# VHH binders against Riboflavin biosynthesis protein PYRD, chloroplastic (PYRD): the designs that were tried, part 14

Target 1, 366 residues: Riboflavin biosynthesis protein PYRD, chloroplastic (PYRD), of Zea mays (Maize) (b6trh4)
Amino acid sequence: PRLAAGALSGRCQAQAAGDLDDAHYMRRCVELARKAAGHTSPNPMVGCVIVRDGRVVGEGFHPKAGQPHAEVFALRDAGNLAENATAYVSLEPCNHYGRTPPCTEALINAKVKEVVVGMTDPNPIVASKGIEKLQGAGISVRVGVEEALCRKLNEAYIHRMLTGKAFATLRATLSMNGIITNQIGKGADQSGGYYSQLMKEYDGVIISSDLAKMSALPLSREAGTNQPLCIIIAQGESSRLHIPSLSQEHASRAIVLADSPVTVEPAGVEVAVFRQIDLESILQLLAQRGLCSVLVDFREAGESFASLLNDFQEDKLVQKVVVEVLPFWLASDGLSNLAFGGSQSFPLKNLELRDVNGSVLLEGYV
Short names: E, the ipSAE of ESMFold2; O, the ipSAE of ESMFold2 at other seeds; V2, 0.75 times the mean of E and O plus 0.25 times the DockQ between their complexes.

## First folded at step 3 (VHH)

Design a6 (from c1 with S31D S104D; framework vhh_5c3l_4; at its last look DockQ between E and O 0.02; V2 from the best seeds 0.00; counts 0 for: pae E 20.8 > 2, placed apart)
Fold by ESMFold2-Fast, scan of step 3:
Structure a6 (fold): chain B 366 residues (1-366), chain A 121 residues (1-121)
Amino acid sequence: as target 1 above (366 residues)
Amino acid sequence: QVQLQESGGGLVQPGGSLRLSCAASGFTFSDYAMSWVRQAPGKGLEVVSDISSGGGSTTYADSVKGRFTISRDNAKNTLYLQMNSLKPEDTAVYYCAKDLGYSDTPYFDYRGPGTQVTVSS
């Protein structure tokens, strides 16, 4: 009893809802939520922690769409200890039916004393309704603890809710002298590599039909992960498109967006034909199909594929850029730099860099 | 393509009743929770009522609780809102919407053109 009690007490901070306690428990909510990365779309990643007398008595996270919300798991874990406790949750508790019942009712029925919310619901139609419901039931609510961290956790979900378009990240690989290449860094597409991790985290990946014809479709090597939907852009294709790395059994892993009728091999691959293909329409279509995030993987791309990215900054179609720089000086042989994105130069925000097995990975926001 | 088409709105006197219908197509209606959302002149959108995919669970805004009843017929792919004891404050365009879970933006992407309800003399 002493060892267990000592471990729990040492893990928790002083009693009361101080700023350090709030931040600590909210960061724990985010940590729990991240366990579901790659599994929750189109739903957000959410974590919940129930705290009583300075101790965590219940924890939960939303594991995948259609399953109970984080609050439900945390309340089940806490049992009777939830009564008069404080619930920390990274996203405002829902007050309406989706595929699951409203979490506000669960919190009210458990008789929690206080709810601490990381961020309000980004949907303006329902924002603050969960908070109002809890307050109406006599529950104290505080909002905005570690808000920036909670927003970053769900940046793609938030973007889709506010714009009706998928969150788009542009990925490219450059040599040290700025030449675009189809090579990727050593180990990048193996388990633990940055590319494998991106394939786990993003709902879809947009590639050119040229890349689909020459290479294996992008996939994650991470254990237990869902694979991204492969969106193949077929501009100016002949009447037939062969995807050699895809079997008919796995035809649902890809869709083809074409500007003219095309027959895809293997059979069973969905084809959507547009009068004209533009990035905005693609991102709207993908959001309507339940994708919150897509990676635009810029490899083996002709002029027509590059044209989809013209003025992406001014049109607000790309939110994030991930550029891998290989430790090579490449001879220029028709490959160019990334000369698209805006009619004027623009800075990238929150630029981060890291060493990824001898290559440099740069990440920044548009 | 998801399509939602509302009907049944009109002019009604205070204390009167209306029944709204929403015909749904382009998705498996019985797999999704559905909502009624309204927008009064010069105001934002308000969620009025929600119903679970099987129809066994419902919620209502406090402003309409006890007066409105949401229901669905999954065999006909139709959502209903029975509105009783109507008040001038219920004057709004009413939209049906597909709810994908949490607080998705289905009212932005997956709502119909709406049906006007006016409560006045």
Scores: ipSAE 0.016, ipTM 0.498, lowest interface PAE 6.9, mean pLDDT 84
Fold by ESMFold2 at other seeds, look of step 4:
Structure a6 (fold): chain B 366 residues (1-366), chain A 121 residues (1-121)
Amino acid sequence: as target 1 above (366 residues)
Amino acid sequence: QVQLQESGGGLVQPGGSLRLSCAASGFTFSDYAMSWVRQAPGKGLEVVSDISSGGGSTTYADSVKGRFTISRDNAKNTLYLQMNSLKPEDTAVYYCAKDLGYSDTPYFDYRGPGTQVTVSS
């Protein structure tokens, strides 16, 4: 049956206050889940908090694919205190065996009183099955607490699962007068900088061959990260590509997508040759290889690389845009030639901004 | 490119047996849990069985427990389903599916074209 969710209109203040407490604990689940950012793909990020008598008695998150689920860690942390407690979880508990027993069984066996779920499983074959299992065992279930936050946490996982394509974010840097620049802001790629954090959170980064030849490959400088796969687009006449920042030992951290045969240094870098390279085919290929999210890093981009972005809004190829605005006014002989493919005009949705070390970072949805 | 190819289907009498195989390529097979999923005529998809990446954990739909056995050979990149004591209700197209996300939540857009199993006398 359908679950009741959230506060109803006209309810008393105590019930409205209870919804705010639920939101608090669910936001903690999201915070815990983000500790595994960059480590769970193709699995979603999930957090779980066990609350008894208004106090957190257990916490857990899913640390990486192949490890126990968030609920298992939270139940282990709570021990016997899980009995008659409320379990908050950011994603519907699983009801099938994979590598480990189902989380629904773990919650039932711990005799939790209630489970509060951020979002149902987006997979249509298993959606609501975990909730129904819990309800069948006499456990009260509420769904949809901080659902928007929980969906945003796993937006790439959801997109890949529903479309068969990786979630794509376009990143560019502009001067204050709107000129696209190749340099990112000072400190952005250092530990704690926004660029370093993006490289931790995205499964792959798409770059031009010119960037790969002339500078270090994008990487995160956050401790303990699983570095993104570098997807290097090699279009045009070339028989040889040297990637000076990549050692042969780490050749698996890059793949070259080319429109003609190319010899890559170092040896061992995978090369895929296409008659014509287009962004949709790239996103499908990357999703098939287990990537949920990719960043299109618009630096050292020539016309060929820029053409990948033709009609990206109309074709639903890019879901998110991140623009860094540097505190510089650059000289220009004319108007900027901002052209990310075709003649496109549309508003960005849910625009957010923040200061990052003297620059402004803007992000919004296509 | 991820590729899955099912085989071993056919026509069988009730009580008979079939062994399905799924050849996998384009990904590191041993890193992923795998599933068998079926679709009866005019019905939705049903998860029949799951197996963990190393083969140590398996699950079965209630309708097939004790009759079907899932297994895998990671050296040959092959997934198997041994189906015994077949019933007319088992008539369906059977798909092999790679687990794309949360290890026990298979995603169906990463499946093969399927193999037909028909159980009738």
Scores: ipSAE 0.000, ipTM 0.270, lowest interface PAE 13.7, mean pLDDT 82
Fold by ESMFold2, look of step 4:
Structure a6 (fold): chain B 366 residues (1-366), chain A 121 residues (1-121)
Amino acid sequence: as target 1 above (366 residues)
Amino acid sequence: QVQLQESGGGLVQPGGSLRLSCAASGFTFSDYAMSWVRQAPGKGLEVVSDISSGGGSTTYADSVKGRFTISRDNAKNTLYLQMNSLKPEDTAVYYCAKDLGYSDTPYFDYRGPGTQVTVSS
């Protein structure tokens, strides 16, 4: 390890020079990992960078479930230059046999001298076992470099591992005068737009049956993406529901959760009937089906769909909120309020704001 | 590499006070929020208190509000918990933990070995 010290930005306690180098390499790991956004679920996004004598000699990321892990690709890229190198990895190397041998053994066999880890594995069964294996083989291990960035990269994976539930985000679009609309900002649903990118990031999207009847079902327009499962909430429907934008060839891209028996057109769309639909029951079913992340897209929703969102902050049902504010004023017949702000006020945390082609996008955590 | 070492626990009578300390090393302490968590005999972990990285924001469990005070000294890489008006239900192993910046759902893989606090007549 590097033991250089000196004053940084006038602080009383100097930071070692190696921390700045470590941070840059770990940020590269995160950048590499993001190349697989939308492709790795249920696996986390992971990047790995191998450094020898101050030079990157190998890089890799985990491209999709069933493929080798980031460390394997980085070691292959480095070849024999991995010997005595430092391996940077955004998530604790696995020490479990699955489809491939554990990454700890690959790192040990390549004779790396040091491993720098962004975050430990959140899975309580395997947490720290990879680090302990490496240390037991004489490899120096440092943990926690750019840890906040590494954890944000995999917030859905972490939530699933800690709670057994899917990470849930509530998305809504508002006019300037606070009226919910089914419009989205210009270009938001095109490649590179925020809505298209959201559809890439989530395993499922929850919408009202009204939206499904009136509009095309949500999808990502990012190249090579896995499309989210479309979950349609049908409350108070007649015995029939027609989804005009969905062909029978694509029936498996949607499921209908209904409060009464309903026949769906096209044929082949799965239907599940609940006596009473609430957000907790929906999220529990989706987690049981293996979804790690879901987006509740609050558009074109009737009163029944809106009632699902009363007190959504309770019982850790929703973790994140995304609101787009459009630059226009909608006609109103009276006082307006948001249906998903129930009986209690609460602050959002870690608020971010950005301009998205003439709209404002606000993001925050519950 | 990350190391947390709790100290200051002990046996105390109801109504007494203790001050817990946690020495931190192996990471840039001032960049992270920190927490005190406790585990009563045969029970799961309970978050007692949180403090922001700069020390300007604190949060307390309802069971300890007004009795416990969290603080930190970033120059000494040390986290503190002042515990006043101790009750038998405060009996637990107390751990300091590095808060990893997740939402309001804490992720506490990094905790020390803990320090025992016992409140008994």
Scores: ipSAE 0.000, ipTM 0.099, lowest interface PAE 20.8, mean pLDDT 81
ESMFold2 (binder alone), look of step 4: mean pLDDT 82; pTM 0.825

Design b1 (from c1 with K43E L45R V47W T59Y S71A A75V Q82L N84D P88S E89D R111W P113Q; framework vhh_7nfr_2)
Fold by ESMFold2-Fast, scan of step 3:
Structure b1 (fold): chain B 366 residues (1-366), chain A 121 residues (1-121)
Amino acid sequence: as target 1 above (366 residues)
Amino acid sequence: QVQLQESGGGLVQPGGSLRLSCAASGFTFSSYAMSWVRQAPGEGREWVSDISSGGGSTYYADSVKGRFTIARDNVKNTLYLLMDSLKSDDTAVYYCAKDLGYSSTPYFDYWGQGTQVTVSS
């Protein structure tokens, strides 16, 4: 009885430890993948960990579009230790030929025993084809470890894949009494600040022409940043637009989307003219250019800019909101609230709150 | 009562120099970041420069970087803008502004009356 009880307890603890190990290694894949934040679009962020006898023997992540996939780096790192090992991958290994062989073939050729997948490919045409290929080669496959975390990592990639539009997050700043302000909180755009982090993570930022005229273009202060493309919305009749904070040498940092022909200073800034500017067309254009994610930064925004966001909930044009509340009670200075987005009230999902240096940051899904 | 009083503007030839001053009263000047903002005829406001409350950090618009220097004297409650190599495009009314200290983008509270800078041709 005593020995039987000890053995049963040992088996249950060993099983729990195995389940925790899967989650641990998958979380490690996500950590590795995040090292490439801002660099991979239009490709997903992917991490891979090779485990043998309870030890990590290889690690890899996909560093940028055009470079090898996470599995290739992890397998190279593991060398011959990959044979009979378990590979953890945050996203289903590819099973199609591009300029390099598919990752399924690399795993098969390395003689990996098992593959643990965080999430299946979001493209319904290719979903499960990589898994089927691995299983056909005698490799055990398990799916869905830390799936929610893996999907959150690639939410913009998934959205672009399924809709043909960039994932859009609305960012706004309010006072304590709900007045829209043209500010960001103390330290927010300094290294480690939430805005600096957003500029590293997002492929583009949509701003008003008025913000572009008065302030330096949004940028990240984080090390290793691939700076976001600044999409400047020029609505109304204006034959010339001057962006004084932008040099001709750095003209490629910005693109101007206009509803009429406009000459931009400095020279070299790309201009795209629309007969009518609407958010859906903007998001489609940005997706076609390879952007998976854009932040709509609601600063120095007039009624024309605000009108781009009308019915964004019904039209499914904005997926996420980030609202910063400053610890100030302010007088109204024009647009006093964010009364756009839908004809009916709607709840936000998965609301998260945090203190960002004395301000409150609210993040939620539409 | 909060007051900001700009001075030092005037007419100057291209390539010339001017020093603008802003005398602050009615608040604890040394506790607030300060900004210079300008408005050219027929143009919206344009941020020019910021200085931190202690003077240890300064920021400039690309159009003026290397030509303008912002400084402050917390004993005298005075903000300065030293403008060198002036261009015709620098012609504007220059305003002194108190920042709420919560953003690196300017939010202006208690604007002064402004001082006119005119650069010929």
Scores: ipSAE 0.000, ipTM 0.108, lowest interface PAE 22.8, mean pLDDT 82

Design b2 (from c1, 14 letters changed; framework vhh_7nfr_2)
Fold by ESMFold2-Fast, scan of step 3:
Structure b2 (fold): chain B 366 residues (1-366), chain A 121 residues (1-121)
Amino acid sequence: as target 1 above (366 residues)
Amino acid sequence: QVQLQESGGGLVQPGGSLRLSCAASGFTFSDYAMSWVRQAPGEGREWVSSISSGGGSTYYADSVKGRFTIARDNVKNTLYLLMDSLKSDDTAVYYCAKDLGYSSTPYFDYWGQGTQVTVSS
């Protein structure tokens, strides 16, 4: 009865499949994809799971730009068991481009019977052809399983594809009385700490020249980390800038964006000189260099650095804020509050809070 | 250091033809897919065509299929777009783009300065 009255997959596309088994396998794709966190930009994080007769027979993820796609690793893992199986993939399979055959061809040649897609390709310039090619080859395709989770996994990739700018998160630390502090919470930059985890996840971190002169450059303590590029903003700097925590061997870990010519020690640090430094231009430049995400780390930051953030809400330059509140009541002089972002007050969306070793971490979307 | 320089645009009557060229430098041209993207006045960017790194695979937007041909010369580090049967709707600035594409959607990390194509009588 269901064969005639029910739609075949090619006629009725599932837009928000919520089957428990589908959700389980799609969540596994996301777990696999996250193993490559910090390594894939400018490419998305993608995972793939091949299922036959209710059991996982192949798994794969995209480890970094230039290496095979998640579907290719999953198909290699499954071997002959991929035939007549269902392939789950967190992002629509590629149809073309690159040095290797398209993932759609790999799935067709492996004779899979069905492909379940978490989200379709986000790029508005190109009409998606991956799903169409699979359907044209007689493969059943369902779309939208755990779509919100798959989109959150790649929110920086999606933002960069839609805007041509890096996804920016503002990070700051406050005391209980709202005073900006240049410290981060106890254990935050150690392995397992929230700051260490952010350094693993983000492609770059924007810091003041004062922070670069006074402190160790931001880095992750997590195992297997691809360390973020440190973008140092040098506004009104003298002709020389010394970064004492950076060795010449690791000069490529940093770039300096300056409003006047400057000589950087150690030698080998790239310097880009601009007539005027503004956040939009920085985010476009970073996207052009292949960064999808950047953390704006508000420490040892003066009025010039703060001015980069003046209209971030109206200009849509910052997508997310991460504010740590330390369990201290502090005295302060000078710049003491985060009094920038927009000419009008605005709500934060999807606000989350958690205890991070005695401090409160607040995360919200602009 | 990466540079993309377009040429060959101009004014042409409906039904006419143009050949766009893009000279690439500062990267290993033969390692990357390349694309053409256009932007009409008051409109967003529209992908036009892509070619694989070796030139063996070509892809076209439905609006230009059968009328445009993308080609490359990896010895000369040059990308081409041959445009036939031009229509008023093809009026746009045409950009050469370096393509790092992962999915079915191209990903453009460098753009040229663009060349204006105007189709009018």
Scores: ipSAE 0.000, ipTM 0.268, lowest interface PAE 11.2, mean pLDDT 83

Design b3 (framework vhh_8ghr_2)
Fold by ESMFold2-Fast, scan of step 3:
Structure b3 (fold): chain B 366 residues (1-366), chain A 122 residues (1-122)
Amino acid sequence: as target 1 above (366 residues)
Amino acid sequence: EVQLVESGGGLVQPGGSLRLSCAASGFTFSDSYAIGWVRRAPGKGEELVADISSGGGSTYYADSVKGRFTISADISKNTAYLQMNSLRVEDTAVYYCAKDLGYSSTPYFDYWGQGTLVTVSS
């Protein structure tokens, strides 16, 4: 009597079929959410799909901070077809803050039968409160469908919520023989290039003052981009800093973090002076200003800039690395390599590699 | 300019009550922004205590204060209130009023008041 507790084989088969459909619709929520890449901070990217009788009857995503939530757009799209339907949402709905009606209330009023949630709210104070409200109204709730994909979508948002610091990715370019280069790969910063795509996705980019003086400020060539804030680290600068690629009209595109008073040209660039510049304080400041993610772009970077990264693994200040390897063997002017990050060696996790127009791009988690 | 001004903090004994007020200028609650109360005790991080949406249609309370604290808003006076009852020593903190632009249960606070100190002791 292996079924003494009741017959479960039919239930297991039905559950497996439902899990496959759930994954499909949850992946669609993530696709929808990604349409808002670069526009939602400090809010998460969220998508919602409403399904009735095996058909998508409504879709929505959160387009930017201050705009309605994904559930609201999906419910508007579905109209009366939302009644007795299943709503898939990549992030837990709950009573919301700001301009839109509570998503839990909207789902209840639309009389949806079931809500399928990718991940619970990362804030432990409010986690499961939205789920509890939906269940209290007689709505079935299932949680954790494609959870890893939903967490990856919002890794910077989650990190900021849990730590109070911006999610930091270190970007560097190396020659085949491991020498740091200030060149970026051919086409990388043009439309469709990996660097252009990073500039669309990241809220800010941290660069050296030397890079700002000699090169154009980082920007995305992708259509519809919300350009990243350029955070310029000015250590040991003279009393004046000229950024030749920046016009006064676009002065708000940059801020300067300095260890001594400095006057910036063009006028209108914000300057913050610190007694001592350290990466932790920078990441806290950027999170306070509403940035969830920053790219630390290691180009034209001297020893002072490198010192910000000395113990980034032990201090948990950098979460991800993106290393481009150029198809060149460079003559060495010294031991110019990425010999910082920790006092001991550490592995990278979930390493991925791809060909980017003849260069190799390596991405891994700290 | 946007400004939030808190009042009503002070010293109170355990089991006592206080009412905090937050007067807003430079924007109106009819602009559909939420108003939250956040507290910070020495040695602790920030805790969202309560939140109220524009028009008072939805409220949130931290589990630590649920049943004891009540948030309300008077749109005609452009003022939010936090009624604190059955106060405990662990409620001792600086209380901030903040304009909330956040998504769902994860607030993002645009403007903060100066804070008001609440001390619960004998």
Scores: ipSAE 0.000, ipTM 0.279, lowest interface PAE 10.8, mean pLDDT 83

Design b4 (framework vhh_podentamig1)
Fold by ESMFold2-Fast, scan of step 3:
Structure b4 (fold): chain B 366 residues (1-366), chain A 119 residues (1-119)
Amino acid sequence: as target 1 above (366 residues)
Amino acid sequence: EVQLVESGGGLVQPGRSLTLSCAASGFTFSSYAYGWYRQAPGKQRELVAAISGGSTLYADSVKGRFTISRDNAKNSIYLQMNSLRPEDTALYYCAKDLGYSSTPYFDYWGQGTQVTVSS
């Protein structure tokens, strides 16, 4: 009676504490992984935390393609304390021998007791193979802790893996009355601003040639940034395109995709000419160059640039929308709404909103 | 330079078989994963089959009909396509992973080989 009741109570309390600890350590893995934001493509962002007796004894994250995996850094940090410990990892440990030995073997050799996995590898060839390898070695494996958070961390990596195309986010600014504006909100492109943070996180940014001619090229003000590649879309341009904000020594920060031959000033900017420019081909080209994510920045965008986004929902070319709404009522003499996207209305998923210095930032999935 | 060259496409009648080949050069073949993708006019590119070492994956639409294989001695991968259907009509691409990533991902593409299934 009393012993049975005490045992059930103790088990429920232990399970609740364990579930909270799992979520805590997995969130720490994601926090560690985010330290490498903008540096890991085409690889995923991964963090690992090794826990023994309720204490973190090792931490690691994957800093850059070609560098060791998160598990390797965490195991090195833990040393002998990894033995009989629990390893938390945001992405299934690899069982494929590529540039380094499989992380499954590293965990087995360190004699960890348990591995807690955030998400299974999105590559269907290898999915669950790492888990099966660990279980075959006598290691307990649990999967799916903070899975939604872990998938969101690597949404661009997952998309590129499954489609062969870069993950595309459409960014636009509207007035309260739905008029497209070329302004971004106060402080958005300064350190700590949402636009500056996007430039740190995204591998590339797609802009119109008109924006490139009249404004500074997009960049992050955040410390330690691997600046995004600026992809300039030159549709119907004359034989010369001048980018006044770009110096010759920084020409590698931009590439021009043109529908006709064009000479770019400054010299040294890469130019690719296509008979017709379409978004799908652009996203495939960028993925092949190792970019997982691109932001389509809808500023100084005429009808030709807007046409790239026609049927983006039906064609599955844009995955996410970020719309900033400024606290203004405006008049417009040009393209005034974001009516492209599909022939049918569609709901946005996982909608989030934030106050960003008096503007509203809306984020949603297509 | 990394090169993938597809061959074996053509016009075939429904219910027949066709074998696609992909010849690889410019790298150490046995160290990488490979896949076959297809793209029909007006549709997105889709993965139909993939191979990494001894592990294989198939799209539900082709599972049981298509078989992917590799020959490391010949630096080639193959797609054996049985019981072909009109909806299998597409340009078929061979793909190789980057070889520099911690996980396999298909980033190098060949020019493609056209498969048309019609009467």
Scores: ipSAE 0.005, ipTM 0.264, lowest interface PAE 9.9, mean pLDDT 83

Design b5 (framework vhh_podentamig1)
Fold by ESMFold2-Fast, scan of step 3:
Structure b5 (fold): chain B 366 residues (1-366), chain A 119 residues (1-119)
Amino acid sequence: as target 1 above (366 residues)
Amino acid sequence: EVQLVESGGGLVQPGRSLTLSCAASGFTFSSYAYGWYRQAPGKQRELVADITSGSTYYADSVKGRFTISRDNAKNSIYLQMNSLRPEDTALYYCAADLGYSSTPYFDYWGQGTQVTVSS
C-alpha cells in the first residue's frame, strides 16, 4: 500500500503536463464552438475534440439548433479511433433525448476512455446527470478545464437558463462631451465593423419605433449570418406604424411590441400589445421565444425608451454595456446622457477598450 | 414539480388500434414541446413522434400509422396508434421540453406505459 505514495508523486508531475494539454484541447473546443456564433440559440455553443495518443483524431461543433451536437460530429470524424480515446467537450454532454440520441449514449457506444468537461450544464434540473451517466458506464470524467473561457462562450445561454430572461447588452454612442448621439462610428455597420459583428452574435436587437421608421433595420454584413430578430418598441404610436425598410416577404424578421393597438405596414409583422411595457416582461417574452441574447440599441430613443432602462442594475435586467465614443463635440438637444441604470453608482467589471476606426469602444459587465 | 403520467398501454392484436395518453402537471402546459419515445428490450430509446406549437414530426417507421395530438385545456398529449405491428412492442414514454426553445430538447420524462402487440 505504501507503493501508492511514490506513484502519487509521479502522477502529480504527469498531471501538471496533462493540465497544459487539457487547456490546449479545451481552447480548441471553444474555437470550434465559435464557428456557430449566432446559429445555435436557444441551444448553447459547444465544441468537442477527440484525442488519442496526444493527437487530435476528431473534431466537431454544434452548428445549429435541431442538428446533432458537437460530440456526435467529433465521434463521426474520429470513427474507430474514438475507442479508448479522450473526448474534450466545452459543455457537459447532454443526457436528454431530442430528435437525436443523447450525447452521453454516443460517447458510451463509441467506448471512449475519458471525458474532459469545460463546464457543467447550467440548468439545475439536468446538472451533473450527464457526468453521472458517463461515470456509471465506467468512463473517467474530469470537469473544470478552462471553465472561465467556456462560461464566457455561453454567457447568454447560462443567463437564460438561470433567470428565464434573455441576456441583455446595452449599446449606446456618445460624443466626446458625453452627449448621446444617434450616429454609429464610421464603418461600424460594414463587414468587419463592431456593430456588424454584434448583429451576427446576438439573437435579437431591441430598437425604438422612431429608428425603425427612419433607418434600415439592423443587420450584419458578416458572411454566414443568421440575422437577429428586430424587436421594435412602439410607445405612444398612432394607430398605424410604417417600417419603410422592411418588405412583406421579410415581415417575420421583425416583431412590434406596443403599448396600444397598432396596424403595421408591411402586413405580416407580428404585433404584441401590452397595457404597460417594461423591460423585464420584454426579456421574459424573448427568452420564451427562444432568444438567449438581445442587444438594446439606444438610437433615436426618447425619454419613454430610456425609462425602460431605469434601475436595470438593481433589477439585473442588463448584464453588459457597449459604449462607443465618437471623436465629436456636440451640442445637446433633448435627452443628453445615460444617467439611467440605478439609484446608486456602480462599477463595471472586466472593462475592455479598443480603437474601432477612430472611435473608442468601451465594453464592461454590470 | 413537473410530472408526466402515461396511460392507455396494454396487450393488443396486430392490425388493431390503441391510444396512449399523457397527463402533464406542475407547469404551464402550452409552453412545452411534447414527444413520444419507445424502448424495446435490447434496443436504444427512439423518438416516435413530437409536437410543437408549429409542427409535428414522425419517425419513418410510424409515418401514416401514428398521430400525435395535444389538448391544452386538459394538459394532455395523445398518441393514436393505428395498424399496430409486433415490432411496435415497446415501453412508451411521454417527454416534455421546457418550451423555451424553437427546437425540442426533452428534459422531463414519464415512467412509461407498456404496449405489447401479439396474438
Scores: ipSAE 0.000, ipTM 0.369, lowest interface PAE 11.4, mean pLDDT 84

